# Ledger of designs, part 1: VH-VL binders against f4iux6r469to655

Every score and structure here is a prediction.

Target 1, 187 residues: f4iux6r469to655
Amino acid sequence: RLLQRLPGCVSRDLIDQLTVEYCYLNSKTNRKKLVKALFNVPRTSLELLAYYSRMVATLASCMKDIPSMLVQMLEDEFNSLVHKKDQMNIETKIRNIRFIGELCKFKIVPAGLVFSCLKACLDEFTHHNIDVACNLLETCGRFLYRSPETTLRMTNMLDILMRLKNVKNLDPRQSTLVENAYYLCKP
Unless a header shows other numbers, all headers, positions and changes below count from the first letter of the chain; Kabat numbers aren't used for antibody chains.
F is the ipSAE of ESMFold2-Fast. E and O are both the ipSAE of ESMFold2, at different seeds. Each is the mean of both directions, binder to target and target to binder. V2 is 0.75 times the mean of E and O plus 0.25 times the DockQ between their complexes.
[cut] stands for letters that were removed.

## First folded at step 1 (VH-VL)

Design b01 (framework fv_ebrasodebart)
Fold by ESMFold2-Fast, scan of step 1:
Structure b01 (fold): chain C 187 residues (1-187), chain A 121 residues (1-121), chain B 108 residues (1-108)
Amino acid sequence: as target 1 above (187 residues)
Amino acid sequence: QIQLVQSGAEVKKPGASVKVSCKASGYTFTSYGISWVRQAPGQGLEWMGWISAYNGNTNYAQKLQGRVTMTTDTSTSTAYMELRSLRSDDTAVYYCARDYDFWSGYSFDYWGQGTLVTVSS
Amino acid sequence: QAVLTQPPSVSVSPGQTASITCSGDKLGDKYAYWYQQKPGQSPVLVMYQDSKRPSGIPERFSASNSGNTATLTISGTQAMDEADYYCQAWDSSTDYVVFGGGTKLTVL
């Protein structure tokens, strides 16, 4: 029942305890089961994403296929969702992109994937994609803006985002989301 | 097209150091890792270590730890491998190789042409 | 110290199936990779993550990995397949890459 304890890991100490207990299971089947459990985090339990990302980062040093499988599943999910305009999918899109952002802060997700996700949202600037882009920036935009390797690209993408906000006639909610995300990255 | 182009052959005396370069093109350099693998004449492949072009994290083979340093220059999309305190048994062809998905267990999908390093007195 | 053991050589006639094995403790719990190296050339990835084939590698190449043994299989072997073949895995206890000793495939 180790995997059933995941939803209860609402602190660094609890997730670290579960991670230690899991470290002794060294089969591809058990690692696939863990990845599936992490990937299927409820879309309403966004507070768990940072803890799950910490667990993945800890396991990455001894179980490289765990981060690889999870990142691939998240990327595949993003690509399947980014073109959908179904309102019922917004919570799934937000859970997906926030998990990608949390993993980026642990350097499990490469910056290139984050920038690809941002570009996809900016290229098709729909109501859902505005929410997705802003959630991604709120999660890891400041981390990427402060990193010397990614500062220039982040600056360029933030400039594009603000230009799109000014050109497109966004409603007050969308305009506020964009401004909040922008200034969270560039305080 | 994806290419890794390495610096030219080197001849060194025992005790010297060598620094081999590996210039990447045709892909986003910072999205992949670079491993270094050497091959002594007539022998098999030996992994030396890995570097992330994304964050600069390194992982060196234990027998080379203390003698090897791997670095990257993201402005030129170039990886470097420096080996110090050279011995005659360091004579080998040195390869750089791209880790296609550096999170999926070290798969080397594109290789440089190799750099022959000869260590002789 | 993890060790991957390959036979030093395998010989087949053209059109026959070549089978190259790679043995290591609990290898089936890890991902196996296969590389082809022709004389004077850089290695080429021919199989990744146990059984997946990179773009450009002929369908006659296949592989499996279970228990302690990974196997590279080349069906309808051609003269152009003559090369040294190396298996590779990752050792989680040391976090470094391990290569097999290599197998020389001779055709004809």
Scores: ipSAE 0.000, ipTM 0.465, lowest interface PAE 16.2, mean pLDDT 85

Design b02 (framework fv_ebrasodebart)
Fold by ESMFold2-Fast, scan of step 1:
Structure b02 (fold): chain C 187 residues (1-187), chain A 118 residues (1-118), chain B 108 residues (1-108)
Amino acid sequence: as target 1 above (187 residues)
Amino acid sequence: QIQLVQSGAEVKKPGASVKVSCKASGYTFTDYGISWVRQAPGQGLEWMGWISAYNGNTNYAQKLQGRVTMTTDTSTSTAYMELRSLRSDDTAVYYCAREWGDYYFDYWGQGTLVTVSS
Amino acid sequence: QAVLTQPPSVSVSPGQTASITCSGDKLGDKYAYWYQQKPGQSPVLVMYQDSERPSGIPERFSASNSGNTATLTISGTQAMDEADYYCQVWDSSSDHYVFGGGTKLTVL
């Protein structure tokens, strides 16, 4: 029942209110149901990802299995999708990577996983992986660039990205995506 | 101070297995991957595979696929490399090396000599 | 699968400039890395991302990477520079690290 209100939580106040109410229904079964509901967010509802990540971060202090289950499912999904070239999968890949990026800003997803995803995309610099990498950088790249612990690694990754852009002769759309992602991280 | 400290030298018979450890210190273990690189006497460097210390994902060199297994123990900040069905041409110094982003190795263990002899 | 070719040996006199090459198809499209290994020791990173020098590595070390060839240059070569040098790239198509065969630098 509470989970039916989840897609409507399009503000900080609404998601925080639902999060508080959810705490009163805490059981192992309900935690698994919540994780599945969050993971199965529609691929077209990207605006919800920041709110869902906020909810997970709020619950993480007292319900440690929620963030660990969700992160594992997202990681498994990324690894499954990175090898698929089907055009219909691009929306799913973008939803996946943006959720990972949003969770990284709350320190639910460790920087190590984000850099592993970025490396995978740069290593196989295809049309889909360029879009995925740029979405990841737009979501959490500045956060990682500004953090003392990750600044050097982020700088190195951005340098690799720009070299690949110049070498691979990208189409204008992809070239613009890379430039926008790069300068968003290093304003 | 960043260090990778490996287990001591091993002497094995053909057909045996060897498991080399690599204990990391001075950094957050789960932020970096660990690669394993070997060097036969008088020969060059040969990459064997890598493991993510965060999620345990591995990628092995094609030549070693099916004979090598890499694992980590996050609680002890230790990486392991097990090589099975040892042959005399597996005699080498085995190195662990810290890798992640940048696609290179910034710190190396001291090496572990594995001798396979009958 | 990328293949990196290095000359097996290079000899220079003290103070002379040493040049060590690493050749591979479209190598300039990849970042090249260089390691120094002295007898009985672990490799040490001396150059990263084609031309960047790690802290602690002398300014006399420099490198470039373009077309099919990456080059490590050591100016004013000293006896302490005598070692084996390996180039390395990340081959994204195979998800493998690839090392060159190594070059033994002798300082006479």
Scores: ipSAE 0.000, ipTM 0.446, lowest interface PAE 17.8, mean pLDDT 85

Design b03 (framework fv_ebrasodebart)
Fold by ESMFold2-Fast, scan of step 1:
Structure b03 (fold): chain C 187 residues (1-187), chain A 122 residues (1-122), chain B 108 residues (1-108)
Amino acid sequence: as target 1 above (187 residues)
Amino acid sequence: QIQLVQSGAEVKKPGASVKVSCKASGYTFSNYGISWVRQAPGQGLEWMGWISAYNGDTNYAQKLQGRVTMTTDTSTSTAYMELRSLRSDDTAVYYCARDLGYSSEWYGMDVWGQGTLVTVSS
Amino acid sequence: QAVLTQPPSVSVSPGQTASITCSGDKLGDRYAYWYQQKPGQSPVLVMYQDTKRPSGIPERFSASNSGNTATLTISGTQAMDEADYYCQAWDSSTEYVVFGGGTKLTVL
């Protein structure tokens, strides 16, 4: 019943309230149920990802298996989808990568995993991977660009992105996505 | 104009090492990778590997793994290719060429150096 | 590993169409590139991304790539087109570049 309130948590206050209430139900079975509920967020409910990431970050201090399980599931999903070019997978890929990006801003997902995801997309810079890379950059690119530990790596990745845009003869929508992502990270 | 200018011809004995340089001009060096391609006398083109001038990432041809090292110096816009434990069948013209360092589908070499003849003989 | 097969030689009379093939397993699923090399000179990129011509390459050069075969076509072939031609693709399984063996185009 508690977990049925997750889709309604569209503010910091609501997700924080649910997080506090969840702490009273702390059992291994309930933690697995929570991770499954968070992972199965609808593809149309991307606005929830920041709140779910906040909940995971709050719980990480006392329930380390929650972030570990969720990150592993998201990484496994990314690896299964990155090479698939089927149109039906685009919304799933966007949900996946945006969740990874939101968790990166809370330091739940390590920067190295984000860079691995970016590199995979840039190495095969096709229609879906263009959208995936740009969504990832829009979600956490500025965060990584502004961090001293990742600024140089981000600068390098952004330079690759721009030269691929210039070489690939992208359509206007794709070109706009790349430009928006680039200037959001590095104004 | 966009140019890649390579170092001069080398004559080496078997077992020695050779290091060929490739100086880029007329473009932003760090935005591209450099592929190295060799051609033995009367033979076809053989890809040796590439390096990103951008972050130094390399990818070497399997048969040269362990014998070749590629580096870049961004401050001088220069790429280097060192081949060790030279054999007589390493005698070839060695080319550097501008490439996309991170796109597997876009490994097209649009600008080539003039070539460097490396002769390995006893 | 991916192997690209080209005929070793092709002969054509001036003004006629030359066709040079490059065959490899599922080559049409990858981008093909073509290079021209004249004696004592560096290779020159003449076609990229299957069908596109670089600036400065004459319109008589065209190319296609489908199934297992990429083809470089030179219409109205001129004496100046006499050269070795190499196809090139990227091999996704090994993450390295592969060249065809080369084709000597003779214009007689």
Scores: ipSAE 0.000, ipTM 0.447, lowest interface PAE 18.4, mean pLDDT 84

Design b04 (framework fv_ebrasodebart)
Fold by ESMFold2-Fast, scan of step 1:
Structure b04 (fold): chain C 187 residues (1-187), chain A 123 residues (1-123), chain B 108 residues (1-108)
Amino acid sequence: as target 1 above (187 residues)
Amino acid sequence: QIQLVQSGAEVKKPGASVKVSCKASGYTFTSYGISWVRQAPGQGLEWMGWISPYNGNTNYAQKLQGRVTMTTDTSTSTAYMELRSLRSDDTAVYYCARGTYYYDSSGYEFDYWGQGTLVTVSS
Amino acid sequence: QAVLTQPPSVSVSPGQTASITCSGDELGDKYAYWYQQKPGQSPVLVMYQDSKRPSGIPERFSASNSGNTATLTISGTQAMDEADYYCQAWDSSTAHVVFGGGTKLTVL
């Protein structure tokens, strides 16, 4: 089965080869299975997210339901996770947000969704949400900052982040994390 | 607003090649596939192949393998279909068509079609 | 490898219900699509994903896909519906589009 090969696709060439082969086995049932397999990537396998996002971007031109299904599942997951604190491992939240960020760089996830996620984290500036916001910025913040369409909005969000850091009296680890994310986006 | 405009009719001799163009407008060219479908006089629709403008990937009907090449120029939003070693039974109207998928579906339907290009192979 | 089989012709009188079938093994695992083609014109998508109707297509057009047979139904058939109708499916084993042979609908 092609889906069993997904975790082994740790290079551009390997994921592109699997993507081409998938086009030969395409059906409505198989597309749903692929989306489920991509969504259920292990929370510790962050190295796969860029390759999975590349596969989705490649398939988007001929299988528009794949990116749409995956984006909706990721958005639903984010909304369920952003308010949880003691009931969830941070790794699940990081995997979710980094996948959203990788898909944003391929223009599969619209910038508006990324800004909504970032604002949700800034509105409830908890320890986990600080880590989530910083991971999102590290993944796609510079991409959004450099784009003419999103530069102004990104600048405003980064300014809010720095103001919150100063007002909320963060511990040194969190303060450093925010500063690193900010300067990575806006050198 | 969405349009696929094809090049004009062609008359070719057996053994020649023909290249038909299809210029797309009114949508993001790289977000949809382009298929080529032909129809011999009085006959049904015959799928020839498709191309993804996003990455240039193609898939051709077995019957035409080795004789057909599909390409795109994303800078001009134009798809091309070249058929070589023409025979009299290649006489047909050639259509380009936009392929699309939806969020809750799996399938490749053609929501917009070009006007068709008549290719006549004779002599 | 898969073949979609349609009746070559179907005749109805105005106001009657026309039923056009499309049979093939791939239909049980795939969505069916329907196209209308009038003489000298390009095909027009009239039904997609088994039973959905594009905007601009009259409500008298409906479709279903059960088992290995897809059906296009035109209720209250009008003279303007006279055309060739083609079913289409995706063959995942070859990654090929497959068309049925077409059905000529005559309204008299």
Scores: ipSAE 0.000, ipTM 0.443, lowest interface PAE 18.9, mean pLDDT 84

Design b05 (framework fv_ebrasodebart)
Fold by ESMFold2-Fast, scan of step 1:
Structure b05 (fold): chain C 187 residues (1-187), chain A 120 residues (1-120), chain B 108 residues (1-108)
Amino acid sequence: as target 1 above (187 residues)
Amino acid sequence: QIQLVQSGAEVKKPGASVKVSCKASGYTFTSYGISWVRQAPGQGLEWMGWISGYNGNTNYAQKLQGRVTMTTDTSTSTAYMELRSLRSDDTAVYYCARVGEWLFDAFDIWGQGTLVTVSS
Amino acid sequence: QAVLTQPPSVSVSPGQTASITCSGDKLGDKYAYWYQQKPGQSPVLVMYQDNKRPSGIPERFSASNSGNTATLTISGTQAMDEADYYCQAWDSSYDHVVFGGGTKLTVL
């Protein structure tokens, strides 16, 4: 199966080549299979997320159901994971949020969904939610901060983040994570 | 009506090789992978490796790397597993099983198993 | 190289609920699968992707997976459920398959 090559696509050229080959196999069934394969990216393979997002962005112009199905699956997964504070490995949550962030940079994930995810983490700014929020900001925060359409809302969210850092009495690791994420977005 | 039918039982001496076949029917062979799983008498299931029906790419368990080779013949919808330099602890029932379109699908269809006995 | 640990045996009376556990480091972050094997027969998939039931598997089979433990639950256990049960997961870091050691379910 062509899709078995996905985990090996660790360069722009490799993912673009696979994307071109996939276009010759285009069917409703094959698009559903591709979305499933992209969604099931291993939680340890974070390096693949940018390449998978590039593939989705390339296909989005002619296969609109691919991005819509993937975004819905990721949103459903985030909503499930955000409620599992002490029962899930952080790696699963980080993979989910970084994929959402990578897709946001290609304008596949709408900014509103990113802000909703960030707000959910800030509403209960403890444990894994601190790492999830920081990973999201590290992935797409600067992109959103630099975009005229989202700069104002991004500035507001960053202000809330810094207030929570001061109020929540974070340990040094958590405090450093928040500072690094903040200044990566707003240098 | 999806089926995987394996070759018959074999008795081999230590140091010999065995090649087990797995003939698929009732589905598009090239749309799925085949995993090989073995079970020593009275023991649990042990994964040996996997081969793509699409392009023949393989992934083997590290314990068996260098001794196992998996191949396919798409014209006959058949997968093969060859194990070399047989030892007495290779005595087991060897199963082939179908894997879905990507690596996180279940082993949903299993062959009947092939008993390989390694004895001197 | 993850290890999945199952109890060697579980015994229940007919009609009671059987619970078979499968433990592994951060198993809840992976998909868990369950296979039933009767003596002299091939394994049969009974649950996939944590809690999904294949066509033909009775509704009394259910499963969960969270934290470090996946659980297969069989309600209203019948004599026909006597079998070895194996859990399985994918180790995505290495694209390897890991099986639990198996649990012999006795209904008596």
Scores: ipSAE 0.000, ipTM 0.454, lowest interface PAE 17.2, mean pLDDT 85

Design b06 (framework fv_ebrasodebart)
Fold by ESMFold2-Fast, scan of step 1:
Formats: C-alpha cells, sequence, structure tokens
Structure b06 (fold): chain C 187 residues (1-187), chain A 120 residues (1-120), chain B 108 residues (1-108)
C-alpha cells in the first residue's frame, strides 16, 4: 500500500515522508518490490524521476541493495533499447536515460556508466539516439562538466558531439537539439 | 561494398603543387568525412587534415596550415587534397581515409595510397 | 600537443601473447584506436573506441585503455600478424588527430 503513493509524490516533502515511512520495512522482498515500482515509473511521468532518485539516495546508506538493483535494471534496459529504431520506443528510451542522469547527480550512478551510455549513442548517432544523448546531457551534463574529476572527459565528449553534428545529415530540429544540449553543459 | 580509389603517382619539382583525388563508392558520400594521412618512406603516419562531405567544413594540421586545401565534389563523390609549395620532405605516400561518422577521427576504410615524389 | 609514445619494436614467438602499449597524458579519457599496416599495404583498422573489434578482425585481438596507457593485445600470435601497429587518438584541445610513432611486431 505504501508503493501506491509513489506516483503522487510530486514534491520533496512528499517523497521524503514516504521514504521515512519505508525505512520501517526491512525485508529483502519488500526492497525488491520497491525497486520494481521505481523502475516501472510511467514513461509519461518524467517529473517523478528526480524525486525517485532522491529517495534512492536517501535509502542508499542503509539499504545498499536498492541502488545496486535499480542501477543494474536501468543499465540492462539501456543496452536492450539503444539499437532499436521504433518510434514506439522513444518515450521509454527518454525515461530510461533521464532516470540514469538524475541518479548520476546523486552519485548513485557512476559517471563511467553515463559516459558509456553517451558513447553508445554517439557510436550510432541517428534518429532516437540523438534525442537520447541530448536528454542525457540536459539532465546531468552540466553536473559532469563542473566536476573536476569529469570535466576533461565531458569536454572531449561535447567536442565529439559537435563534430558529429557537422558531418551527419541532421535536420534543423536535430541540429537545434544538439546545440541546445551543448550550451546547457558549457554556456 | 565500400571503396576509396585514389589518383596515380606524381613526380613534382620543389615549389610545385600537387592535387590528389579520392573517389568514394559503396556508401552515401555526404554522411561521412574524409581524412588525409601521409607516410614518408620508412616513417610513421602523419595526419594532414579532414573535410566533411556534408557541409565542406575543414580542419587542417597546424604544420600544413596555409599550404593545404581540401575540397569535395558531391556530384562525383570525390575528395581532393592539394598541397602547395612542395619540398623534398613532402615525399610520401598520401592516403585518403573515411571518417566512420560515429565517432569522428577514426578511419574504417582507406584508399590504396598515392606516391608523391618531390625531387629536382 | 598530445604525443603518443609506442615502443619501436616488440618480438614474440608464434602462439605467444604480444602486448603493444601506447602512452599519452590522460589517454584513458579519450578514445584509442589501433591500425595494422603490412609492407606495401594501406593501414587496416583493427580496434576502435578503446576495445571494440571491427567485423573481420580475429577474436585474438583485444585492447584496453586506462589512465595514461592504451594496450593492444594479440593472443596466440601468428606469423600473419607481423606488421607495424599504430595507435591513434583525437586531441580535443587542438581538434587534431594524433598517431603514435608505430611499433614493429616481429613473430619469430
Amino acid sequence: as target 1 above (187 residues)
Amino acid sequence: QIQLVQSGAEVKKPGASVKVSCKASGYTFTNYGISWVRQAPGQGLEWMGWISAYNGYTNYAQKLQGRVTMTTDTSTSTAYMELRSLRSDDTAVYYCARDSGYDLYYFDYWGQGTLVTVSS
Amino acid sequence: QAVLTQPPSVSVSPGQTASITCSGDNLGDKYAYWYQQKPGQSPVLVMYQDSKRPSGIPERFSASNSGNTATLTISGTQAMDEADYYCQAWDSSTDWVVFGGGTKLTVL
């Protein structure tokens, strides 16, 4: 019944309250149920991703299997979707990559995984992968650019992104997406 | 099947210019870039520059800035590299190579090479 | 500018593992690429984006890139692998391609 309240947690206060209540649950089965509920966030509810990531970050100190399970499920999902070109998959791909980006800002997802996802999109820089890469950069690119440990690698990836924009036959929408993502990271 | 075919060997005197061609086939020419790489006898690979077949944007190695010009003709799927004010140390095999387009500046297909000899 | 340093030569017996290194400042933060060149032939891409192998390149070729050093590894080395090997990276500060000096692999 606690999990039925997740879709309604549209503020820090509401998600923090639910997180506190969840801390009284201590079985491995209940933790698996929570991870599954967080992972299955509706693809239309992108506004929940930051709150879900905050909850995971809060629970990470005392329930280490929660972040581990969620990150593994998101990585597996990304790998299964990155090569699909179906229009029906775009909302799922965007939900997936934005969740990864939000978790990165809480240091739940390591920067290395974010760079691997970005590399995969740049490796086949067409159709949905352009939107996915740009959504990832919009979500956590500036965070990674501003961090001393990742600034140089982010600079390299952003340069590759702009070079790909120059050599690929991108339509005006795609070109604008790339420019917006670039300047959000490096104003 | 993807192929890059270069023009034939050239012999030039110091101070002359040379223009090497590279004709692409088997792929959409405008979706990829072309890099030029040279190799002097018994020496390593030296990158000269890159051109986008999509928009004509160029980027040249600093050592060659002002002496090299790269162009493309999209109607014939051909890239060109012109090197001016030739010196004896420009003697090399000149390669064109396709930038893969996925992660710019790596070369998945190479032309057969063009030997340019500069001698008096 | 970035400089990529390779050993000028590496020797290995047939069937043994050959290891060719490529060193450069913060090379692990960049993509590394590897090319094979046999006498009188054009270079051939053997590894791209640090550790990916193109179609047609044998599974005995593998590579890694971490810290300041990228490594090309050829397991069960064959006589046909005798060639010059070049590493390559892209330098974002100059927007230029950099090649290593090359390593001659001798199989004897």
Scores: ipSAE 0.000, ipTM 0.450, lowest interface PAE 17.5, mean pLDDT 85

Design b07 (framework fv_ebrasodebart)
Fold by ESMFold2-Fast, scan of step 1:
Structure b07 (fold): chain C 187 residues (1-187), chain A 121 residues (1-121), chain B 108 residues (1-108)
Amino acid sequence: as target 1 above (187 residues)
Amino acid sequence: QIQLVQSGAEVKKPGASVKVSCKASGYTFTSYDISWVRQAPGQGLEWMGWISAYNGNTNYAQKLQGRVTMTTDTSTSTAYMELRSLRSDDTAVYYCAREIYDYVWGEFDYWGQGTLVTVSS
Amino acid sequence: QAVLTQPPSVSVSPGQTASITCSGDKLGDKYAYWYQQKPGQSPVLVMYEDSKRPSGIPERFSASNSGNTATLTISGTQAMDEADYYCQAWDSSTGYVVFGGGTKLTVL
């Protein structure tokens, strides 16, 4: 079964081979099954996110419903999780935001969605949302900072993040996390 | 039992705005999306847009962008659709419908009774 | 934006099989849905995801979707089936829902 091989695709060559094989078995039912399999990546298997994003990017040119379905599911999950203060496991929130970030680097997730997610975290600057924002910045912040079309918006968001760190009385762990994320984007 | 109950008929003058409500009952409101569909007298169905009751995300039909706003109030399990700058060709029965979104755009399994909006001078 | 074309009317005798078509470019690559609407009433879902029937819809309703054409089939057509039927799909490029123009089924 092709989809059972997804968790084993831990190299560019393996995921590209599976992607090519998938194209020969393409149908709308199989596209829905693929999206479901990609979305249900275990919260501990973060190493797969870049490969899954590469597969989606490869398929995007001929199967636009795949990226559309996956992005919508991830956005809905993010909005569900960002307002649940301490109800959900942090690992689930990190998996969600890192997948969004990886897809942004492949231009599957639009920059506007990333900025929307970042703004939501900054608007409710809780312990979990600080971790989420910093993971997003670690994943795609430098990519967005270096792109001419997003540099200004990214600079503004980083300035807001640093201002919030200085105004809010953050513990040393949170303060260090924010500083590390900031300087990773703006070395 | 699952029900979507809409607000009553409205008569508006051109240039006014109208806000139609859709109260859901018999299911978990935030687990399903709400679409709005209208039907001019003697005409077919026209999709207007969709809103997630879970997070408030919307997607509006291209021809209505800038004139329509969809919102939800989870405390009352109610969806709203506001249409501005009304024209005579906006005269229609407006429906809300529950959408099952599992991993793709889904079916409209339950519909409200409809709200007649008449735009006349 | 995708366009779905339906015949404006179909007529059948009671007990005969009615066939209502819905045509669109590469429609078979999308999921098709069907709704029944009687005068003065809200639409009712009669078929979803090409060929699946909701609870409460009689077994004489069936559907298919391949190539450019989706088809709703009503076997043993009854007077109570007289209604307008709308097909629906979504446009994958925009995420927009698209309805066909509707078909008036007359049972005479």
Scores: ipSAE 0.000, ipTM 0.468, lowest interface PAE 14.8, mean pLDDT 85

